Miniprotein binders against Glycerophosphodiester phosphodiesterase GDPD5 (GDPD5). Designs and how they scored, part 20

Target 1, 371 residues: Glycerophosphodiester phosphodiesterase GDPD5 (GDPD5), of Arabidopsis thaliana (Mouse-ear cress) (q9c907)
Amino acid sequence: RTLHPLPVKGPKTVKLQLQTSRPYNIAHRGSNGEIPEETTAAYLKAIEEGTDFIETDILSSKDGVLICFHDCILDETTNVASHKEFADRKRTYDVQGFNITGFFTFDFTLKELKQLRIKQRYAFRDQQYNGMYPIITFEEFLTIARDAPRVVGIYPEIKNPVLMNQHVKWPGGKKFEDKVVETLKKYGYGGSYLSKKWLKKPLFIQSFAPTSLVYISNLTDSPKVLLIDDVTMPTQDTNQTYAEITSDAYFEYIKQYVVGIGPWKDTIVPVNNNYVLAPTDLVKRAHAHNLQVHPYTYRNEHEFLHYNFSQDPYKEYDYWINEIGVDGLFTDFTGSLHNFQEWTSPLPDTSKSPRQLLSQIASLVLPYAKA
Short names: E, the ipSAE of ESMFold2; O, the ipSAE of OpenDDE; V2, 0.75 times the mean of E and O plus 0.25 times the DockQ between their complexes.

## First folded at step 11 (miniprotein)

Design s7 (from r6 with R24M R30L Y31R Q97L; at its last look DockQ between E and O 0.01; V2 from the best seeds 0.00; counts 0 for: pae E 20.6 > 1.5, pTM E .769 < .8, placed apart)
Fold by ESMFold2, look of step 11:
Structure s7 (fold): chain B 371 residues (1-371), chain A 103 residues (1-103)
Amino acid sequence: as target 1 above (371 residues)
Amino acid sequence: SPEEVRKLKEEIKRLEDEAKELLMRAMYLLRFLGDPWLVQKVRELAEKLEQLIDEIKRLAEEAEKTGNEDLIKQAEELIREAEKLLDEIRKLVEEALKILRKS
């Protein structure tokens, strides 16, 4: 375990609890701005950097093992193309109206997938870790959170459930969603949002597929989040428009099943020529229906940061947290968001006197005072 | 004329339907590919296209209210510009699809 040793569990005392007083830091596929996405090392780094939740995408192997992996094809973030023994394993499948050719996760057994190594998605990110880490299973992901030295939440996405159910069969007539919920229950996850049980093992189950979220509502009371794509993208399972799923009527309906929405941040605040424009009222309307808003994805790199923020991710965080008022942020850069929040909204430290706490707060606030 | 406005509105509806279908498929494919450069380019073109369609609709509505034939001509020019943007998006989607279909 040389590069990133697992945390050791301390004595039989209560772990430091999840904070619920400031927006959630959600480590999107781990600290993947630094370490390749969806790997043990990326998740351990995110925990070290102070994330509230580690986030993963769940797909399946050929033999029905849940894995942590984002794309339904292995081509972009693995070295599959360098494995000549797999050269004849490319397939073409209809994926939601597109004929997609590639090395699909469900065409490989777990044993075959474990031969592959993960690489960075973007060439402008640190490439030094390419080829060092294998694909991990959802169970391995759950043990990372369980064994953390503090309470760390998990944020699994039921990814491409229509595709998974078409190509992978589980015993007893079970479907992909059943396997995800069964695995969560096996590791002790359950309980409604902010319940005692939830606070011990925090969880949000997310999906772009409303029918998957409604389906699992009969299996678990764990909090669910509806992901929302670009304004032009209908839901993948029900073919509902953006306008429909962000309507007040739909919010009144879906709040029976979800605690929040996870929209793409550009649908909340439109962008023109790499400048953010005036925000929409989406966050205010979601809040009026008692829905949290956790937008994606916050990235520090010049390639993603809009000109309004002058290459300063802290300006972006300040805008989204303090002006827009979001409840959580999916970030590729756990550490920078954590540092911002420790500087601008530190958690109480009851080990210090009131005067020491006031001095600490003053030191953190003064550099960020607005003109 | 009322007939010219009716035909213009029919063209606008066709353009908007084609744009929505193309953008839906483009966004789906580009999220699947995960290439930030292509995603950013398609988003920029899509934004310009939507602004253009909104302006075309505005011109058509004003032409109907005022009977101003110059506004019809302006809308027709913008429709041609919007069709060029659609073609640019199609080319980017085709390139992305080529990448996915090869190794």
Scores: ipSAE 0.000, ipTM 0.177, lowest interface PAE 20.6, mean pLDDT 84
Fold by OpenDDE base, look of step 11:
Structure s7 (fold): chain B 371 residues (1-371), chain A 103 residues (1-103)
Amino acid sequence: as target 1 above (371 residues)
Amino acid sequence: SPEEVRKLKEEIKRLEDEAKELLMRAMYLLRFLGDPWLVQKVRELAEKLEQLIDEIKRLAEEAEKTGNEDLIKQAEELIREAEKLLDEIRKLVEEALKILRKS
């Protein structure tokens, strides 16, 4: 793995800029294939491994502190069940029409959450880092990106905003979304996609909640991405079907507020018996509406890799980048995607002639010249 | 002079680096926009730019071997033409960026 050298405290050398020539490598919860998700170590590893963006899920503590944590409950990825002092904190709430029972993040103060330790989600992954790292705040995450040796983008999800606004209250009647945007602004984030301001601090704000994305469009000019769940899942806030939110009419509407979509990969290319089928037109339609497509989630393990790829993650990356034509990939294995991209699409400063770049540009036209 | 040839080689490298940066930015933007006309137009400009850079390199090498100052002047003229092509590519990239920022 090409390890990016740790920042030697040399003179203020101009940080390497974000690449904008190949699909984005998005470290889904950091390098969580190797290190427990949404930890400082997982994010530092992803930065070392060459990620373009570090992705995180934003939730809230009881005292209204924004934290990086994926699940609304602590049960799966923390040691909360070992803390006898918290045994009485187990609750049942309605979450998107489902009764969920667990230790909810908003039932704990930040001080209480900081006592917990994270473990790996999947039992088949390396467990050696379990219990080493605490839950981090969104401000700690923003500090990781700030202090990185190069420009690293951030990809925060406004997660479960309806639930957060229901159970957490901020001073002055501020919403969860207000608090997220205020925090981003405090760290100097903002500017339209590919603006000079954005290129200094790359940011996508994502959510499964269309109303939250529309709401924050009045608060910030930062680019937004609509996340799209499985074909069976309605939107979190608008109760729209997959067919409704992936329609051309909805793309024409939502493109006023978002620069792209983040669909589940298996909805773009349907799967039967763990084989990929013929791709849908979703990417082509999204591109026809000037929407980027950032599918989730690419994973190296046999448990996730469809049989067409012969247990070779590079075949999956090649297919999604070169045949499907996606604009970014959420991956648990940033280092694998980085190595693939350096091998197949090296950045120009190192090896590509103008002619090789032209040949690549020409190859990118072929999918569109048949329309 | 050897100093003029050195300066010419530095300018060639600058043009190549700027060309690479712009073409990579164009490639990303054009892939995303899916506009075949814009892609074809950037491709044509980039092919011309590459031909100019190759000819400038040839002239610089021949000037280095022969000491012919007229070849340096010809290379400097082609550098000015290459800079115009870079500026045309920049405009197309800026137009693509304006389309992407309105979406």
Scores: ipSAE 0.032, ipTM 0.432, lowest interface PAE 3.0, mean pLDDT 88
ESMFold2 (binder alone), look of step 11: mean pLDDT 83; pTM 0.813

Design s8 (from r6 with R24Y Y31W V39L S103K; at its last look DockQ between E and O 0.01; V2 from the best seeds 0.00; counts 0 for: pae E 19.1 > 1.5, pTM E .704 < .8, placed apart)
Fold by ESMFold2, look of step 11:
Parts: C-alpha cells; structure tokens; sequence
Structure s8 (fold): chain B 371 residues (1-371), chain A 103 residues (1-103)
C-alpha cells in the first residue's frame, strides 16, 4: 500500500488507469477502418479514440526481429510488388499443408522490410493514407503503449508460430515464443489478470495455437487468450476439432492457463444469408467456467453488417454487449465502439479525468456538426 | 493563504464534478436529438471550459508553491467564468430535454 506520492519527484504524472467495468474496446490492428493496419498512426489514432487495448499480430523478419504484421506474406497490405529490386524474392513454401506463393516476412531483413509501405486491406476503406507508413517492430509497438498519456493495454498475437519456428532460428535454442515473452519482460510486462502489476501495464497474449499458450504459461503468468477459428478448422498445432476445444471438459482444462477465449463471432451467433440466427450457448458456457469471451471482428461497413442491424453498427454493439454479454470486442472502428459505450455505459468519475471526459465529448460532437 | 488554496482546490473539484455530469447528459441527448445548435454550442462551451479549468489548476498550483494571493484572486475570477459556462451548458441541456420529452 503506497503513501501519497511526493509533489515534485519523478518526471511523469500519474496516468488514468484502465477501466474494467464494461466490455473492453480492443483496437484490432489499430483503428484500421481509417488508417492502414498495424501502423504507428493506426495505433495512435486508436489511443486518441479511447481504446482500452491496442492489438497486434507478431511475426518475424529474416534476421529474427519481431514485427507487427498480420499475413505471413507481404503481398496484400504492402507495396512490395512495386519494389523491382525484390522481384526475385517471391517464394513458394508449405504453410500447414498448402503451397503458398508470395513475399514472406521471414525472407526479408528488418532493413529491407522498413523500405516497404503499408496500404489498406479493403478497397472500400479510405485509401488516402496508402504508402505513408512503414512496418513497425514489436518493440516500437510496445513504446507506443508505454508512452501513451493514459494506461493503454496491449493485446499481442503469437501469429503462425509453427511457420516462424520453421524458418527463423534464434540463439541458444530459443523459439519464437521465447522471443515474444523475453521482449514483453524487457518492457516490464507481467502479472496475473487484475493484479497490481497487470493494472499498471495491461496485457493479453493471444494465439490460435494451444501448444504456444501452454509453452508460455511456464514462462509468464500474464493473461492468455485462446483464439478459436471457424467450426470446420482444427487447431494448427494439435489438430483438435472445434467441438473438442469448445467442450466443457476442454474449458475446465484450459482455465488453468487462459483467462478467456477469442472466437470468431459467427461461431457464437451463426449467420444465414447475411441474417444472424439464434445465438449458441458458447458465451454462457465459457462464463460458467470463468472464461472471458472476446470475439472478433466488429466492422462498421455495409459489407460486414448483418441485415438485422439496418446498417447501424450501434445496433450490432447493443446486441453483442447487452444481449449476448461478451467481455470485449475486437473492432476495426475504435471510435465507433468507444462512442457507443460512452453513451450507454459512461464511466464513473474515478476512472476518467475531466480533461479526458471533455475531449471525449468533443470527439463525439464533431461528426454530427456536419449533418 | 493555505486555507484559501485548500478551498480553491475544493471549488475546482466541484466544477469538474458538475462539468462531468452535464457533459454525460449532453452526450445522452446527442444520440437522441442530433440538434445542430446543441452540437455546436456544446462543442464551443466544452472547449472553453476545458481550457479554463486547466488555467485554474495552474494558478492554484502556483499559488500553493509561492503563496502569491494575486494568483488566488485570478483563479477565483476564472472560477466565476467557469460557473457561467456551466450555467450555459445546463440551460442548453434542459432546453434539449424539454424538446425530447415533447417528441
């Protein structure tokens, strides 16, 4: 229990703490509905918009540097094809039983990757920022959270660990998972969910690979989340079925080392002809085992909103938060979800400063002033 | 002087608490009315209020460090200005709520 801080010691003000009283706003690859994914600008925008967590995907360069990047190939979200000096770098590799051809992250050094520029994944999103931002490292991502003016959590995914471990070698017999945990510890991350240490530097470590989560459970007590794919997709490392990994027996097993699951939202509430159907009992069963549920991905665009919601993303948020009862939402539209939550579940004054509240009101008013 | 600074800090907290309440109410009305004059007025007053509260805090901290009573008087003047802004926001919210109830 600490005494009151000294009035003039230390270079920093006390930061506003993470809220834990409403579902988490998780900025999936940053605020990428507006700014290209996995970039400093997308993460800074998400922090400005009031996100609880910034989320990233971790892969590796050829020289073993952890980078923030989603696809194992550079083709879809970079300008790699316009770099003629790299034209002979296209390769074909076996990726989990499929021959995939492209420009793989692990075939490029960090220096080479830094020459590339990020672009929007979807043509129907704002294209004006294409080519403006480079790939960032995981360490750069961690400094963004560290230097934020409030406590902002991080939500890194250990992405494609089998593939990374096949193609990148680390000194001392270390694995990709070791490098991720070592980097987290270097930046002061640790502590079980809701501990004092965790609340100062909030973290969830996510993966689709159960063996990666088990492996790191021996290295860190930081909270872990098992990501769950479509009902037809077995786990990439253990070849376990959807039915097995969502069973009550499996939930009882994993609650010893994970705090939650991250399922694709269509497996919680199935969809037919772009209409949502009756929800499954997955969230209720996860909660019965004291597991949080953080589904992915909530997107505002017409291409993703189901007809039940009448092109209104707030109807989708209301349904998922208040009827389904999820504990966090992976969103491409940080500000949209934030505005909904500020309207429907405003935080008490003990969680926000007046400056932050006034800034939030200002951001909510601006979009409507032009109508 | 130390007692005057303490009372000044209590007034800052009161202003912040009332501002927070009124801005929550304005946020609620934003989603139901969408009134352009409400949006414009809330934006203008919120920006002025934020700047004013920051200046009052700066003056209070400097007065505590230096014991300069002129800074306390300046902060008290700014508090009265902040109270006028809060009254304007309150009236705006009350007028908007009356419109909502009729609709």
Amino acid sequence: as target 1 above (371 residues)
Amino acid sequence: SPEEVRKLKEEIKRLEDEAKELLYRAMYLRWFLGDPWLLQKVRELAEKLEQLIDEIKRLAEEAEKTGNEDLIKQAEELIREAEKLLDEIRKLVEEAQKILRKK
Scores: ipSAE 0.000, ipTM 0.177, lowest interface PAE 19.1, mean pLDDT 84
Fold by OpenDDE base, look of step 11:
Structure s8 (fold): chain B 371 residues (1-371), chain A 103 residues (1-103)
Amino acid sequence: as target 1 above (371 residues)
Amino acid sequence: SPEEVRKLKEEIKRLEDEAKELLYRAMYLRWFLGDPWLLQKVRELAEKLEQLIDEIKRLAEEAEKTGNEDLIKQAEELIREAEKLLDEIRKLVEEAQKILRKK
């Protein structure tokens, strides 16, 4: 019996690598400006539109399955209120010292959550995709990044870890943070920032909870980002003020565990009467401590765009990239930021030979060498 | 009258206490709505409300010093505008709470 040679697996098409020469385009919950947030379609759209990272919020179901969903409760962005069979699942819990009443994700099994359908958060966005897509698991999200035609980074938030650890219990006494890191390791994530391992599977792990970031520093060498809320909000776990966690002393401490901060943009550049004021020193101080700054969230809509930018999102991107000097941008409109970056800071054509690149550089310098 | 000025000071304090409570609720709701939009709209309204409260305080202090009853009427008119802004903030907070309770 002649063993027909197994067809030689064609040359593994080398996926396009992550860019590292310009600020990161971070698809905040996917292309959620166009498609309902944290759906497979929103992430696929963001990948098509040229995002560097897809961002997601990790919560848990009742049965301890990690899901991609922003809110601790279901009804703003889902159709749960239409499901009469779930009407008795409404609960009130203490969440950070406040009584919240709703349909909490951890009161539903994954099977029950998969009955729901996602809708747009904002009524002024396109509603055509409402009710089309289910809630996805964090493993489904990791599969989207794995199966992408190019290298795409992931930016998962360890969201509300105190609340998750109160209401969800995992076998063997594992924490929510353990389950997140184990799932990332299962998909081959890890390695320090810009390591050969990281560049194959780019990852930032973010949280508003400093203690969770410190805890996972012992579990993974993957880069972490401290999210920073409004100036009036304490930290979730440590009850520290904005002033405490943005101090030089705290940056000197936290830089041992994180590679950057993710502040709310309106805390970096204060706003009055929908006009931006003079910027704070926050970015300069973070950079002086070798911390990257990835502000949230950039949006194209009139409802979000401050009057200084004249309803032009490219003026906002230009200001934040070139005047403020941020290292990444969380945006609901990945395609708009991508088009701005391709126009203003095009990536080096890696298809060009070193001689063609040198010739191109020479052509850029020649006009100035004749003056 | 001194009694009208006292009543204005009580109404100013009520407006400040209600504004502070609504702002605190809005900030809290932002954590669950996951987007600063509600907080931004509430801040835009709160800044206008704070400006009105400061002008009402100024008019009340000037009325207390001068005994000018026209300043009291102007302050009462601005209190009605401040109450409309509080009602808009309250509606946004209640809509957000309905969004969060419809969550």
Scores: ipSAE 0.020, ipTM 0.440, lowest interface PAE 4.8, mean pLDDT 87
ESMFold2 (binder alone), look of step 11: mean pLDDT 81; pTM 0.776

## First folded at step 12 (miniprotein)

Design x1 (at its last look DockQ between E and O 0.13; V2 from the best seeds 0.00; counts 0 for: pae E 6.8 > 1.5, pTM E .580 < .8, other shape alone 4.222 > 2.5, unsure alone 69.806 < 70, SAP 72.127 > 70, end hemmed in, 9.5% free, placed apart)
Fold by OpenDDE base, look of step 12:
Structure x1 (fold): chain B 371 residues (1-371), chain A 103 residues (1-103)
Amino acid sequence: as target 1 above (371 residues)
Amino acid sequence: SPELQRLAEELKRIARETGNEDLEEILRLADEALKLLRRAMYLRYFLGDPWLVQKVRELAEKLLQLIDEAAKTGNEDLIEEAEKLLDEIRKLVEEAQKILRKS
């Protein structure tokens, strides 16, 4: 009887763990400064460039398949207008009290969406990758994170849940939020922030919809982040003002359900004539309530980089990390932020003893102790 | 800082793996200290009071030294001294937060 040798499970090369030493580098829609947003290539590039998290927007197709796509309509970032067979699919819907006309994602099956190709959002970015990549499913995105050579976190947005629940119906009366959480659970996501389970598969779930975050708190212990839009924008589901959702009373309420907020950076530090003004107390108040702050979006281009930073993204990172004290940065340019962080706050060698860890804690506190 | 918390969790992991109860307590103190230090650092950016920030820093450095020495020696007295410093930092951070809510 030939004993077939049991396949020696070669030493499972322990994947490099998520960094937690420095503010999180969050690849906003992937490395979308270089490659069209929310494509497989943009996410692979962000992973190569050293991102801590890959961020994505979740929407639905007509057939209830979760897709990675930012806009409710296909018009801006796809070639949908070139597809004559879809010309009759243009619709007008009420979206948060506004009539929006376009090619809505939920008016197309996944098979139809997969015929489209992504283009770069901004005309001043590199256009060489336009038309190369399709829309991906949320499951394809989760596969990218799973198959990464290191531990990479994911940062999915439950985007426009009111609109999705109006226009898409799932079997068994399931909501859009149920489908997102079920999909995350299928891929083994869950556990409280920094738990052993979470550290193996880092995850933040974000939304501009407070009710969706409260709802999913009963479905998963995964950490949630409340996104906060411009000062003029109400919440998507509760119709609350910026002042209401950024109040100390609201932070005392929402901290039961979320671990942080994701404000627009220009609401934290107001801008006039493309100059940053004095910062608000928003980050301070959030931190006083034990809420992390992950502002969006940091971009290298002249169109976005305020004059105070002298066209140097590293000055913006230094300001936001070392003067404002943010816990993570949503960036279109993951590689730039990574290079800044490796220069200013290199990751400790993970082989460190408890003492070496304490010494690292001390070294992280010391710059804030000497300034 | 997510690092400080991972460092605290890695320390807690090492404490659990070594079965050293004193190390678990040192690690609890380190985790609380790190939470308070983060809070104090955040308060720094907004408290234009350099004295309060400097005081929290000095106490934080002392606390980290005590925690490192306690982790080196297993001396229970250093753990108790670290707890007292942690409580002092906690009070200063709470005062700082009150000042910030009034400004």
Scores: ipSAE 0.020, ipTM 0.452, lowest interface PAE 6.3, mean pLDDT 84
Fold by ESMFold2, look of step 12:
Structure x1 (fold): chain B 371 residues (1-371), chain A 103 residues (1-103)
Amino acid sequence: as target 1 above (371 residues)
Amino acid sequence: SPELQRLAEELKRIARETGNEDLEEILRLADEALKLLRRAMYLRYFLGDPWLVQKVRELAEKLLQLIDEAAKTGNEDLIEEAEKLLDEIRKLVEEAQKILRKS
């Protein structure tokens, strides 16, 4: 046999790589503590503030275009109610067993949606940017990450997939999940966690719907994260209880399809009268099954900080990172988390870090890890 | 990265050409070891301890050396070394878990 040496090619331009040595900074809907959520400006600000991942929610327009938008109705974060031409477009639909009335994304074409402007969700946040930015498409979101001056990961959520599949049809019998994965592949996304392809274009695909994650496992080896809601809320697609999906048996099952869970942080550390209580064993049990934990949502405002933290978000970060031991944090305040981590856990020399060595080993052996 | 890619392709080629079940077993043991090392890293709170970080580095280096030797020789004697490495890694994970429980 012969090994054919490959001549080394000099790099022309390199981007700063994604860090993997400290918990991930995940810009939940962009830097939306400052700029309205799910907008180009919020994502660009998060990138400038040093986020590891920009995070989005994917829904669909009437004409089947994937958009970045959180609620299935436009009412709370857009100016749709001020558009007289749309006044008769309010509808009532069954959403997961509840009748919801509002302006639904799938009742408007992309062209119509682009006439709307985004506003802040909370009145106590900065209102100066309301009305300045339109809804963006998933493809526009992907170009933001592609064109960043450093490697920035993406964290798309397949949002409300049961609802989307009920109300939007794509050519060729395609499902909502198919469109999301096809779009990711069109932009070069793929590869298992920490593979070379993943490190060049990092991504996590998240959903509250376990069957959507299992379904796309046949389409992509990209890493997936199961989102977990309030302890009272069943799964969106399978109607499974919190107890079922956080059991050891379920973790043993779902780890074939996901690399982690994204639980609401109060399911990890319960709250009573605005004080955090003793943590549950959820993080310990997830880690015992080799599942990462990326809780949501870390917010700096006094309306959300518990009294134990004395109105100091850095005390909250210290608790969750150094005592609870989470692997990533969904934050509305990219900059404050970045500053905390730069001060308390600056990036190490990666030439000999265990994470870099394990990444190198993983690329050698991963194809032989037959289940 | 390029060095590790070449080693991976060489080891896959040797496994195909020889049909050697012992090379496949070395890769299976290395994969199990990698999963255990990732578990130790997920206990990141304790990997900030200088001893734990240094130990993970040492074991990762040994695993790389074992894979490189397997790629060069195709030698089944390396299975015993792979089993010893796996046992060291299990012990590391156990120690990391004890530290987590104490704190």
Scores: ipSAE 0.018, ipTM 0.540, lowest interface PAE 6.8, mean pLDDT 82
ESMFold2 (binder alone), look of step 12: mean pLDDT 70; pTM 0.642

Design x2 (at its last look DockQ between E and O 0.02; V2 from the best seeds 0.00; counts 0 for: pae E 11.3 > 1.5, pTM E .499 < .8, other shape alone 5.162 > 2.5, unsure alone 68.037 < 70, SAP 74.789 > 70, placed apart)
Fold by OpenDDE base, look of step 12:
Structure x2 (fold): chain B 371 residues (1-371), chain A 103 residues (1-103)
Amino acid sequence: as target 1 above (371 residues)
Amino acid sequence: SPELQRLAEELKRIARETGNEDLEEILRLADEAIKLLRRAMYLRYFLGDPWLVQKVRELLRKLAQLIDEAAKTGNEDLIEEAEKLLDEIRKLVEEAQKILRKS
């Protein structure tokens, strides 16, 4: 298919603004349920399907170029194993106390990485796009958001910052975090959450590394989100337990640096025999500390959709939005969440009178008053 | 909520365009009331007392009605009544928080 040229900047038609009236639709690695993760095509599809944010993982090449790629190794989602010229690049490194063997992104130059092609992570997904798309740079990703027909937010993860700072060195003693923030600033990102500057270029910066989020708080006023892994996983940098980083004392600490948390959904609502159990208090506690909750990851497939939802993703969305009360959803299926939200919570017409706006505000307070 | 804040910025825009400062104040009150409710819901969970959250919800329902009536009538007196309700919610949440710190 001919890459339709991005529509020439027609007259400054006011781009459709970011919705803020419903939980954020966050395209986890783009529309990766349909198209291989973190590709230009997956992000363009997510934008077409109505995502509020496109999410990406930031890693580095050997030459210190920021790339969009989830795994620290290339083995699972690329064709690297077919490249005989790279067979000698397989390495073993300590990653958070574990020996990981693979083709690490930082053992390859950007030029070498650009020779690879991405494939779907899951064999049960559509494979038709495998091998079509290369790894993209973080600057290419920022260009996708810039050139979108509407305002689209970005949700970059500062991924594996300890590992990146061990294996990649930047001129002037700059850290990985410095490079991420410098790149965001170069593209005009910044401003506090919901500021006029932020609303023009919506951004959340996320990380599983608390010290990275604290560090970048001195570099940018952009809102940060603490990602939280499984209950068995320590933090990447501070070696804190799940119980420590989900405590009220820790929320009182971390709320100085972050606007929310991104927990794994199955830690908020525990699962047994593929049935959801009673929800924890995690969302209620986070909200009491004025922290937003953006759980990951919502998926349509049988392999992920717990039996309580009867193979209907809309039942999962209804539960998480209306019963649990989350502030955003990381989804592999942006289009499904968008269709649910347009059906159940259509966006207010921007032509509304002050009376209609106040009546909408009253309607937002009322659900909290009925429960 | 992000929605409340967009509605807030839009209402602030209208308030600036119309010279009606009361609209910005109603929004501040609504945002603060939602924050206080979230805090009350948290306190309920720890205190095990459904009464506090029921009382905060009752007051928030009254606040939502005042906001909707203020929308319909444009009456400034409803803002002052909404502030009194918000102060009552704040006091209840602060008392509950004192109880929680002693338990």
Scores: ipSAE 0.169, ipTM 0.727, lowest interface PAE 1.7, mean pLDDT 86
Fold by ESMFold2, look of step 12:
Structure x2 (fold): chain B 371 residues (1-371), chain A 103 residues (1-103)
Amino acid sequence: as target 1 above (371 residues)
Amino acid sequence: SPELQRLAEELKRIARETGNEDLEEILRLADEAIKLLRRAMYLRYFLGDPWLVQKVRELLRKLAQLIDEAAKTGNEDLIEEAEKLLDEIRKLVEEAQKILRKS
């Protein structure tokens, strides 16, 4: 008797759920170790590679459209310099007390931005996809997650909110943060961390700006994450020091508004001469205040791997997951982190109990004993 | 634990009574799988990591399928593949033991 393959089917109303039992795989700007950052292709690749969350940076166009883009200037990751029709659009603005010269996102309409093409940030990455993909809107990003064949979370950053509010006119007395939350609500996002609603459409809202996170806490109960920069960098909006925002007193304050922190990984484990040193107590103290820790950024290239790891990204993942004990990892290399976790901490298979599997093994032997 | 011990003793009894070399190899693979499952269950208790047992369960299901087919056909290539699965299980348990030592 011969069985023919049946069509693969699943419930029309149910997708494979988000895992919450191992550290989150967070596709930092998509799978951008391979495909230029913040593009549809990079996000689709990350989903294919098994990411838990796709991560983006939100800025604004001149006409108030939310876009997925990391730098406030277009210079480093687009072909804007090759567009001679835009040559007179270069500007100098004060950004947090520094004069920055470039092609700013808020000086271009969405229509103009869509003429640009994305390129790789680092010359040592694969350049073959440069110029193939446009800037996408936040709404386009949300549709990528919505249309995924499994539940995929999103991790938008409210980026440079002081700058966006200075240079973009927001209608009706609203501001940049309002537009972000309104867009999330339009696509059905809401609910506190691990609530039923959150599990159906998982979301973390991240920012380096504490006042933006506090502001949006009045608009949504969606979980929020405070990003933390280099120990030398003050907060973007409040000009608070690293020491202040990582103090126990500040953790007791900010935990009312956030579920976690997203620190630069070197603030957790310092580096000297490309060797990691003894870890700080930052993760331990964050956990003592019931704050998750999602550090950034894990990169596989020789330029970023420390000598302790022998140029093996799996040794880096083992250290951060199993020794340091982080709750999520922002990675440019979704696939390698996924492979590591599938090998070392696979998700549960509940189809059979251990006793059922062992009974199957025992049944292989009994027929031979009867012969 | 008592059910696992009963299975192990039944397998040993059958191996002694038959003297079948193909059956002996299948029993060796089954015994190793049971030992690795016991170790995974003990490590789960101390690590609080239910996923170790789930991965071992998944691999044991695949192993049981290979052993069942090998027993029916006598195909030694399937036994060789079963050995590779046991090695993967052994490596997974060893990495989990390393994690417990660090924690």
Scores: ipSAE 0.000, ipTM 0.202, lowest interface PAE 11.3, mean pLDDT 80
ESMFold2 (binder alone), look of step 12: mean pLDDT 68; pTM 0.626

